# Miniprotein binders against a7ua95r516to809: the designs that were tried, part 22

Target 1, 294 residues: a7ua95r516to809
Amino acid sequence: ASLSLLSISDLVPDLQFIFFWMSNAIEILYFIQQKSPAYMQTIELMDDKAGSKESLLSATISANEEAMTILEEVIMYTFQQCVYYITKTLYVVLPGLLDCNPFGTEPSSEQCRRAAGVCVCAVCVMPEAVRRVVSVFQTTSDLLQQYQVHSEIQSQMFAYLFFFTNVSLFNQLIDKGPARGWFQRSRVLQIQASVKILLDWAKGAGHNHLAQKFFAKFCSTVTILASPPQQLSQMSWKALCAEHPSLKPVQLHRILTQYQLMAELGPLPIWQPSSEDEAYIYRTVDLLESFENH

## First folded at step 3 (miniprotein)

Design u4w1
Fold by ESMFold2-Fast, scan of step 3:
Structure u4w1 (fold): chain B 294 residues (1-294), chain A 85 residues (1-85)
Amino acid sequence: as target 1 above (294 residues)
Amino acid sequence: DTSEELRQRIDELLREAERLMEEARRLAREGNLEEAFRLLAEAIYLLFEALKHALELGDPDLIAEALRLLAEVIRLILELERELS
């Protein structure tokens, strides 16, 4: 009955029940798939006693088909419910990630040292905003493990959660970033460090491949914004597109335009597309990404 | 479990699932959709357990009955989801 923000912890009891159903439905589906050939063989080897062997075979086939259809529907329903509640929670906590500082100062002369000509005196602190996002992913992982959900379903769930996170962060950075100062280099480096914490978590959880695939667009954006102005000015449009294939041309053009405006080192030469590139850039008008996957 | 003990257990699971489904319909009529969903959740679990036992027993009538009730629960859940939307 509350209008206040719901945490992932508030949803755990409901999620536990849904994960329990999903896990059981998957197990029953596998049981039917494994037992179906044995049932068919048993009927086929039976004497034609007290009726038609064909009738019993037909009934068994029909029963297996109906059971599998219903189980697939329940698995899909429970999966969609889990994803809905988890992404709803993520949507609330993700904006905080773009406004936090994961760099802490630990001024100890005995802890400070030179590495590759750079003084290593700063350590990353997990901000509360990043911890909230990690907690959602960790709670999801814990529930999947607690209920022994099949690894394929687990991979599909994290694929969607990473996809959702990527789209949400990208859209917020592109749409609201200029007004909120997120395109400034100091802020971009903070965002990059926060994203690295999420990617490191994903790697530790065994989802490195999914994270690399589904965070590509946001990672490309942050990489461009963190690049020195001199390096970007030396690249051709074709080279930039080739290096960042996850970005639509209109998105890449928007990022470079905003980077130019926010440059702290004075006027950077404005990058301009060729006549051929202009037609391609303006082919689509959708700057922001959809939250729907294929 | 003996075959007779399995049949009795299946009958008990099917009966309890039907009771939960009727209770869920009553709660839905009273506007308590959240609790109705929870009871339908429990009904699905009981029906899956009944289906598993029925398949192990190899009784076509019990398999058919469990599948019919599962289809009914799914239809009811979809109807209640539309009311929430």
Scores: ipSAE 0.013, ipTM 0.327, lowest interface PAE 8.2, mean pLDDT 75

Design u4w3
Fold by OpenDDE base, second read of step 4:
Structure u4w3 (fold): chain B 294 residues (1-294), chain A 85 residues (1-85)
Amino acid sequence: as target 1 above (294 residues)
Amino acid sequence: DTSEELRQRIDELLREAERLMEEARRLAREGNLEEAFRLLAEAIYLLFEALKHALELGDPELIVEALRLIVEVIRLIAELVRELS
């Protein structure tokens, strides 16, 4: 119950502190790494007064190693905390994306209306359910930029968030899709349009490659389900496997089976798995994606 | 004597850093983590300045002391970060 009311805005104060320290720890780490060779060289050039040089060099190496280790732990910890809080907010808003009708007229965000009147920015014209998801990513991006977090860490953050989003959406679609009617063509087209808005945002934010990579499985699923029966019924199992390499055989088989039921096509021999894949289509453990694989 | 002046400057920086570290510990115990962190960030800059001057002076004792305090500040930061979450 309480989680359903949690917005990314409610977490911003906590996230700000975490991002601050993550950024600072990274900055200090790089500072040490950059300065360490120079002051080591300075020590090496010092006059050896009674063997003090070797001891000083050893002490300096040890101190640097300890400092870097602690900083790496801080960076890892703060990164994990950021991911934890952000994924909690995503968990709440992602289900709305599957139920969204992006072709309807939905009001712009109340926040943008208060600040600028009628905001016509790309985010304000988005359907509410899509905007909520995008707001999580945008807030994350803004915080990362505000605290000047290193680009590699930014990329890792978005990679994980996109991974999480893909797994969540894929699993929900596969597990609940038939019962929720998400496999109906009209609903699939809505989902496809909603995902396209998200992908377009990711492209605009400079994360196009990451988005394409990590959303591949969900996008493949939606693409298959959005395909007209006349077109899809002409595609062999082998052709579908080749076109959608992100899908495991068990996943593709499930999607096609549910599609067949929904479209009332009856059994299609052309979709029969190859002899090589036949053993894999029954691995139900591989049907849903794991959050641990990243 | 420029060397004595430099030594005095290093000592001042180290003492100020230690003061800030102790104040940060106090503030952290009082739950004022934001201010504690600000002081620790200030302390670390002073310590790197001290380290720079100690290296210029070529005083092994001051170099080691500056490095020791740098590690201590970083450790304190790590402890406080764990308390925030």
Scores: ipSAE 0.329, ipTM 0.741, lowest interface PAE 1.4, mean pLDDT 89
Fold by ESMFold2-Fast, scan of step 3:
Structure u4w3 (fold): chain B 294 residues (1-294), chain A 85 residues (1-85)
Amino acid sequence: as target 1 above (294 residues)
Amino acid sequence: DTSEELRQRIDELLREAERLMEEARRLAREGNLEEAFRLLAEAIYLLFEALKHALELGDPELIVEALRLIVEVIRLIAELVRELS
């Protein structure tokens, strides 16, 4: 419990150093890429002492290729290390997001429920669990800014962090949700509100496009589970597949089955899979997502 | 002359860079990676300045020497960065 209260910088003493050298390697690489054509032109224009010009061009090309290859390896290594340590920290704090209540008191929760589970009121405070997750992303953003890491690399890092977060939250909800009561409507609305805080942070930080792309599966899951019974019961299996293309048949089937089991919702129509999907709704190997890069 | 002044300046930059690289290796062996990296950053700066002046002078031997040391310092950085794991 005490470890989850530490900042990411406190948990990984070398993280600032890894960011520092990743930034330096990127700058050196870009400098070489920018200057190499000018160096080659300068050598080509040299009024040569016979024979040395060809050797000099060859030596320069070889040196540039070797330097760039080594720098690319350094950049890849430091990027992977940053991602590793940040996701290791996220893994510890993310489960709390599924168990917290961003609405505060029960009266506030009821009012937010009337607003379709989303509330922007003065009484609503960011839960500690959500704050810890946001702090990891904010610290990452701060380190990228402090060490002036190029925006392209920053976007790649947040793409992977959002991918990791999405997979982690989805897998935990699907795997542990039934036993933990997370599929109950009141809990789903709390999860939806907590995720909205995270997505709002991403939008404010300039990562809205990445957040929309990489949170698609978890957002689809929460959207379905938070749907009013009147709306959801009127949708066909094919309509749900079309609206939520990120969900595999087995995943959609599990989600809808849990929705029907909610005592608060009453009896609902059975969603029959299309004939094409019927063979796939029991493929348990496809139920949970892989953490491998796609 | 001006060409001799440039040659002297290039030689000074190359020697200082090599000194910083050797000191960085020593500091790294002692576990002071932060100071080692700082010296390597300084060495890279000096080597690119040496390369700039060598290109201006048009001396093939100095250009090749500057390029060789630039590759060497980058290899050193790669080696020390892997020690962070």
Scores: ipSAE 0.353, ipTM 0.763, lowest interface PAE 2.3, mean pLDDT 80

Design u4w4
Fold by ESMFold2-Fast, scan of step 3:
Structure u4w4 (fold): chain B 294 residues (1-294), chain A 85 residues (1-85)
Amino acid sequence: as target 1 above (294 residues)
Amino acid sequence: DTSEELRQRIDELLREAERLMEEARRLAREGNLEEAFRLLAEAIYLLFEALKHALELGDPDLIKEAIELLIEVLRLIIELKRELS
């Protein structure tokens, strides 16, 4: 639980400085991009000799190009540092999301009052483990807004954070799921409910498109594992591949094998991979996702 | 002369930022990281002000110097934070 040596709140002062640097570097870059044409026009309008004027134009272009290159380097470096600090914190808190139970929590009268006087649903209950993950995303969003970081950079940040979260959760579930009991339907439904809270947060924050895109693999996995045996046994391998294009054949095969074991579907081969996919499935090196962007 | 006034202001900002960075390094060596980070934050502010003035003046050497010092402050902050782990 509280074994993390790094809390997002402990990193806020450091992140504030880095976001301040990033925001100002971006602002200066835009200033140079927008003002460069005006400076060139000013030089053109100068009451100067032709040779001297051309020399000054060349020098100004070179100076602007150098400044832009250095500013782009600063922006990239500060972006990478923010990502490093935030993902390091996320990595510690994410496994807790797979073990929490939003359905087992009895809401207090205070929680029901906060929810407009009515207890709406168990999915709306935020377990401590889920709240820790949401706090990382919310703090990041708050800092990006506080320092007025351009929306494109903000989108790139959350695209990467959602990518990282998806890969981390998927790898944890596939690698440790059997030993932890995470493939049992009741546990999968708990995981699905917890992930729904993260997706709802992303939607509220204006990042619904990014969340849908970058959580596709983990959402596909959870959807398959949460499917009733009656429904899933009626789907062919081809239909499952088409429904879940984010999953590689070896990943889909592993998920279905675990589902078959947990649902006690017996030894009958319900899902027949194609000859090409069958050959690919024999390669085990592609089972887990890389944390490096594909 | 506005141009000469800007040049003087830039030089003052750059010199003060360098002074704060050196003082921060000294405080960090003495274990006073809280004060070191505070001075580095102040140096960042001064360097961005210097860069804005240098861009207005159009002096490529001053622009480059301000940017290089900003990169140096960032690297120093990251290095000191890594050392705390």
Scores: ipSAE 0.013, ipTM 0.320, lowest interface PAE 7.6, mean pLDDT 75

Design u4w6
Fold by OpenDDE base, second read of step 4:
Structure u4w6 (fold): chain B 294 residues (1-294), chain A 85 residues (1-85)
Amino acid sequence: as target 1 above (294 residues)
Amino acid sequence: DTSEELRQRIDELLREAERLMEEARRLAREGNLEEAFRLLAEAIYLLFEALKHALELGDPDLFAEALRLIARVIRLTVELERELS
């Protein structure tokens, strides 16, 4: 099947299997971690019958260490597989978020219509492009809850997914935005509204802090681009750097340069980088975000 | 003696888990990975119960045996999963 047709629903059976094993491995790991110390102490307190105690303790320690190592490997592997499949689906649906007009009337989800007729849930009233992205996150959340995956692992999963989403959206906006007209104020406002819907969902799902943290760069970019020219032209480079600390100097410079071109503004001395930042604004290697920096 | 009954229960769980592991290996070799994974999931459940009972009994040998078998089930599961990917 072409990557373009892959939905999160198509991966649910595979993900269910992975989540099952991940959850079980985590449960066993925590059980061992909690119970093994007390158990070893119990062995240590037993009467030494002819040196058998040391051998038994050693064997128990060794078996515990082996089990813990294997469990950690399984947890890591299953986590990586989940991330791989989920990010693959995100990769397909995320570009639609940048082209989305959330102010238009879009049809509600076919899945909810089939199940309940007219669904008025928060997801069903979302624009289709936003709903598709939210559906990936919601499905992930539902699976994590269904299999009772430990809350720390859930948080790590969402942290990575939000990171991935931010990097993907940011890179697309910076790289393709000018050519696709995403830097036009009207389009930026659409993007801002779409992202707000996603952030509101994340807040409702209990991931507000993670969403704010990991979407900071994309949100900063959108905020700058959504700013009226009259307002933004009064902000100095230093003020913009301070207000948007998630942006590297090269990124901010690129955004402002493209904004200037789009808004047909002449050169603005107030946006001139500081002497300290001047060396960094030409580091094009730092312009796009890396997926490896997580 | 409740302790002897518990020991027997642990032994039964361990033996059944080993049986399921061997059957899962057979099924995997036959290409029936879905059923193999189901049996491994059942095996790990039994072994986890055995592990809990071994703790209650205070038998370190049975506890260690359950842990070793759990490690083997998990390893086998990961190996089979990698073959599917």
Scores: ipSAE 0.061, ipTM 0.565, lowest interface PAE 2.8, mean pLDDT 86
Fold by ESMFold2-Fast, scan of step 3:
Structure u4w6 (fold): chain B 294 residues (1-294), chain A 85 residues (1-85)
Amino acid sequence: as target 1 above (294 residues)
Amino acid sequence: DTSEELRQRIDELLREAERLMEEARRLAREGNLEEAFRLLAEAIYLLFEALKHALELGDPDLFAEALRLIARVIRLTVELERELS
C-alpha cells in the first residue's frame, strides 16, 4: 500500500480497536492502584500472627507490581500504535498545506468585484489540504473523547502530533521553500492563514497552550517571511533573536540569508550570530513521560 | 534501497542519536551546556529522519523506538534548561 493512498477514514476501525484496548488497560491500571491500598490495609489490620500475615502481604505486593508492569506495557504499546498510524496519515497530508490557498476563489474580474458594491466574497473557505490535516486532528480528538482517555494522555498525544507537524512543515519550508516559491509574500500569507486554521482548531479543542508551544518555530519562520525586508533590515541581530526565541540563532541566520536571496526589494544587511548565539536551546517541555523506562 | 538497507540506515540513525545524547550528558556534567544543547539538537534531527524512514518502511517497532528516544532527548533538554534557570 502506497502512503499516498492512506486516509484517516480508512484507519478509524483499526484505531477504534487500539483505543479500546488502551482505554481498558488504563482503567484496569487505575482500579488496581485504587483498590490495592485498601486491600493492603485490610491485610495489615488482620490479627497479628507470626509470619502468616507478612507472607500474604509480600505475595500481594509482588502480584500487584507484576500486573501494573504488564498493564503499563500494554498502554505504552497501544499508545505507540495509535501515534504510528495517525502520524503515518499526517505525513501524507502535510505537504499539501504549503501549496493551498485559504483565502477563497477570487472573482473572475476586478471590475465585476468593484461594480458589485455588495459583499459577494464567501467567508474564508478551508482548503481541502487544510481540511485533511484538521480531519486527522479531529478524528484523534473524537477517539480520545469516545473512549474517555485521561487528559494527560490526550495532552501527550497532541504534544507529539503538534511536534511532528511543526518539524515536518519547518523542514519542508526551509529545504524546498525557495525552489517552490514558498518564500514569496503572497505564498507566505497563504501558509500563515492555513496554519492559523490549525491553531484555531487546537484552541477550540482545548489544546491552545500545546499548539502555541509546539508550533512556535514554524510560526516564527512564517512571521519573518511575511515581514517586509525593509522592516527586518532596521532591526539589530539581538532584537531579531529576542523577537524569535523559538528559533536557534543559526536557524534564524539561515532563514534571513535565504529570504535576502529571494527578495526583489534589494539586499538585506548580513546578520552574523555571535558564538554564544550559536547555542542550540530547546524551549519544549517534555509531555511524553509515559515513555520513561522503569 | 532495499528494505534491509533501510532498516540498517534506521538502526544507524538510532545508534548515532543515542551516542550524541550520552555525549551531551558528559558535556553537561563538565559545564559545557552550549555544546550539549547542540548535540541534543542533532540527535532530534537524526531521530526525526529515523521516524520518516520507519513510516516509509512501514515498521511500527522502529518507529516506536525512535519515538521513545525523542522523548528521552526532550526530557534531558528540559532538565538541562532548568539548570540554567
Scores: ipSAE 0.226, ipTM 0.678, lowest interface PAE 4.4, mean pLDDT 75

Design u4w7
Fold by ESMFold2-Fast, scan of step 3:
Structure u4w7 (fold): chain B 294 residues (1-294), chain A 85 residues (1-85)
Amino acid sequence: as target 1 above (294 residues)
Amino acid sequence: DTSEELRQRIDELLREAERLMEEARRLAREGNLEEAFRLLAEAIYLLFEALKHALELGDPELFRELLEKIAELIRETVWELERES
């Protein structure tokens, strides 16, 4: 019972089949939704014996409703399967993003010249760990485009993938960050640069709005941790809550506590929770995010 | 297309879809579910094409028959996918 680490490339044949099937079901569903009402009107306008026309109408309505219901089940099932396999792959590659150094992966100019070819500069700029995450998103985008999946379904897919990525990164940073030194300023700046690469990819892919929405919690966390002490010391608890509404009181309190512990500039002002939030800073059950969306 | 050309095309698509479905059922019995699913998906696509031509013909009986065939095929395919999972 060993965990199998699969690259996104290993899943492509299975995903291609599922996307192909999903695309077919979506096309049939849309055709039935759009054309069936007009066709039903055509039957209704036919001049014939009442029993013949009414029987045909009833049979067609029943067949239409059954086909649509089953197609919706197929679309939901295939969507869930794609999400399952893609997020399982993301879960394996995402921790590497918190440990990589995008500033230290640049080869010497001689190494770049020797390796010169298509996309050589991307290797110098993008760490392998970040490239693996981007490859999952890019492969998903390519498959959705290859099978011409409607834009609304594409948006739902990336909304969930970004949601999953945000939750995974946030939970790992908060839970494991202290032990792994991820709250040190130099590490936070590396994490911030890596996340910017993902956000830039999302913008280029036309998903900027979704990325801004679903990465809000992790971005808020990194922004606070990357802030100079002088700027954070000028902000009250209330001001921080207002600027970072995605963070729960216990989460904000944990982040600020880690910031104080890792600060090299000596004692910082005390960020005390408001009386309203004081009861909630000790709710450890609310510290980590759920992978289940509402 | 003329009505005769559309009907001939529909018949051709239906025959090919039935051939793919029979091959898919054979592969499923042999335990090759992956290939069976692929052929069933192709059959569904051909039925979809036939459905579009039936709409152009304005033949409500044929349209109803095609909707029923699509529903039946999808039911069988969903069951095979769920069993695999």
Scores: ipSAE 0.016, ipTM 0.457, lowest interface PAE 6.0, mean pLDDT 76

Design u5
Fold by ESMFold2-Fast, scan of step 3:
Structure u5 (fold): chain B 294 residues (1-294), chain A 85 residues (1-85)
Amino acid sequence: as target 1 above (294 residues)
Amino acid sequence: DTSEELRQRIDELLREAERLMEEARRLAREGNLREAFLLLVEAIALMAEALRLAAELGDPDLIAEAERLLEEVRRLIEELERELS
């Protein structure tokens, strides 16, 4: 099957199978971890009749360690497979979020609101592109709940999905934004509204803390670009760095340079980097984010 | 491994796991929880390996058999939890 034609709905049967096995492996691992210490202690306290105590203890330890190792490998493998398929789907749908208008009259907005369980403002219509992204997150949440996957694993899954989404959107905006006109204030306001829909979904799903943490860079970028010229021009470089610590100096400089160009604020830069930041900016081209979580 | 060799290995693991599960269930009902636990740990190890190989093979019939045994393991875990708590 072609990846360009593959929707999250097409992946659900495969994902259901993977989540089923991951959930069962986690439950079995938990059982072994909880019950094994009590059993081993019982063996340690027994009398050594016919010299079998040490042999029984050794056999139990070996079997327990082997079972735990295999279960941990199964859990890791199934987790990686889920992440792979989900992020592959996200990669295809995410660029659409930067090109859509949530202030339009998308026919699917009402259906997506009720079906996905996301709470959106009446003045914000959910574009089809945003609906596709929300659908990926909602389907993931539904599968994790259906198979009763432990909350720690659910948190790890959404941490990575939000991290991936943040990096993908940030890189797309920074790399392609100037040529696509995405730095125009009107376009940025549309992007901000679309991102708010995703953040509102995350809050409703119980992942507000993860979303705040892992979307910080993209949210900072959009917040700066959406600022009115009167407001933004009153902020110093130092104030902007302090308010947006997730942005590297070179990234902030690029964002502000594009903002000044698109807003036609005149030829002289109104945001002057500190001497140290200026030196760094002039020495590096390290602009885009890595998909590796550091 | 050929698909045939892999299939036979999975079948062997699942049958042995089922045997150990039945024996563990019998021992648990007789009140020998320590021996039942030891056999359960062995059965779980065999099932985990069979699950890993069945996933690689992608055989629906073997997957269904593994699912049935995992459901039985879940029930036995619940029974042992009640007795050990």
Scores: ipSAE 0.013, ipTM 0.378, lowest interface PAE 7.8, mean pLDDT 75

Design u5w1
Fold by ESMFold2-Fast, scan of step 3:
Structure u5w1 (fold): chain B 294 residues (1-294), chain A 85 residues (1-85)
Amino acid sequence: as target 1 above (294 residues)
Amino acid sequence: DTSEELRQRIDELLREAERLMEEARRLAREGNLREAFLLLVEAIALMAEALRLAAELGDPDLIAEALRLLAEVIRLILELERELS
């Protein structure tokens, strides 16, 4: 299958009816919750037809409870289907974000400077790779608004999407970053600028709190890698851990070790743990290895 | 509207919903799961309107019938989603 087949635009017709299902299920659930008391009152007030009133009330209560349970399951499944298709699309477009350059293109940036004597162009442009990621989030937002999905469910959906994005970007950066040159300072600064475009979009869309929460690990990692070596070498291990609480000590140690090994940093170690810190890190690594092997 | 007109409209909505469910089952057997899902969405919308009107009319029999059909369409949707997994 072609990567272009996973574009968000290609999925809009399928997503539209899944959102319609979710919206209808939510509305029917709300209807039953609001109208059930009036319905029960109507049964209680009606003339008893051959002593059937009590059995009708019992049957109706049971039917309402079953219907509500099934509707809740439908809401959950339609939500999961939307998340599945959207994250599948994100998985295809996210790697491009780590490899793009959001700083102005040579011809257009140069033209702006010469024309005005002062730069009138944005410092960063939105690269095609970043635009594709933003397009997925924007299309999701548009569909949620089109079908008038409750704001709480909208927040839950973006929480999942941001969580997925953070995990995917972090894993790719850690697993492939050193070999692909992504730990080089120039590349890290490009990644930082690209991530800022995503965070700015989230802020504009009203999801700043969710973005701060769920992107924290990746943002901390990029911030460390973008920090001057002299600044990092002057910080204590305790200070480094306190400044990046979203990273586990073992994750922070691995990031610093890989950063130290890059050509741009040179042979001088940025940080070396004390005997006590090393013992703590070692125990933490063993616990993670034990979990991953079992 | 008259209570008789409301009762007739509810009956029409529930009958159309049943027809859509039967057509959805046929399409699902043929492997056309997308079209089956689309028809079930239409059936849910018809049932929601029938429930609204039945509640306004205050007819417990019609409300019970609408809830029974809603349970059936929801079960069918869950079965189709499992097949898509």
Scores: ipSAE 0.006, ipTM 0.289, lowest interface PAE 9.9, mean pLDDT 72

Design u5w2
Fold by ESMFold2-Fast, scan of step 3:
Structure u5w2 (fold): chain B 294 residues (1-294), chain A 85 residues (1-85)
Amino acid sequence: as target 1 above (294 residues)
Amino acid sequence: DTSEELRQRIDELLREAERLMEEARRLAREGNLREAFLLLVEAIALMAEALRLAAELGDPDLVRELLELIAEAIRKVLELERELS
């Protein structure tokens, strides 16, 4: 059995159990937070000359803090388990996004061909590879809604999933892209179109701000690589750095070097780094992003 | 609700929670850890409702006892989860 056979649907029963428990823990935690001021006041207003009031207040504060700490631990643990299973599934399906062709997804039918040399179909099908990635995000959204998980936790979940997706796609493109032909202009345009489908899904799901924030590095990379030679040749190193602040100088230099090596583009003007950035580029060893450092 | 009615409702919730806790212990002994886990979660929810009513009643001793009971029930849930993992 291959990890390529792993599906988000196979994990749903286990995820349902974890989401159910997380939702209950969050609800209990919020209830305790809401009632804390009221019963503290009740203790303060007690008639007590023997000093038992101070002992009771101290004990109540300790019990309250212990219950809240344990609930927070449960919420954190269940959140981490959900993230683990979901990202494990994403890791398997994400490489397919870099190899699919959304421009070739139009089903040619007799009805479309009847338009005599200009075929315009009203219905286009999402590439299977993109559909698999969207399915993971949609299933996650459905489970969060089914168990009425608080919106703050939902936002944290999608922030991490988008972060993970961005790092995974960026690292794969930079590390494997040259050997796979992914830096060819036609392939980059296909990748850009596929990523736009994911970003459109995120916008429709109410997560546009998170997607814009956490996909910035990969989007910058694809935007540069998809730029026409005429447009890109008019941009200085300084202008590219300003337009794409999410990219490290070493990453930008690698991307531009790959762009110049494309056979179809021919010779282009040299993008000369500033003296400060030039020193940084040649001293930096780490090109790839860390899944834990963001 | 009168304070008498609130105390009766709290007692009913705690009796039901204790019943679920005992049933969970039986299921755990039989190796049915997932069902035991679900019953413990349900028991905790009932204890939390009792805590809400105790706070409304203004009984700080009862509030303290319920918070300790909830903490202990949660520890048992975490123990079962480690066995399931």
Scores: ipSAE 0.012, ipTM 0.275, lowest interface PAE 8.6, mean pLDDT 73

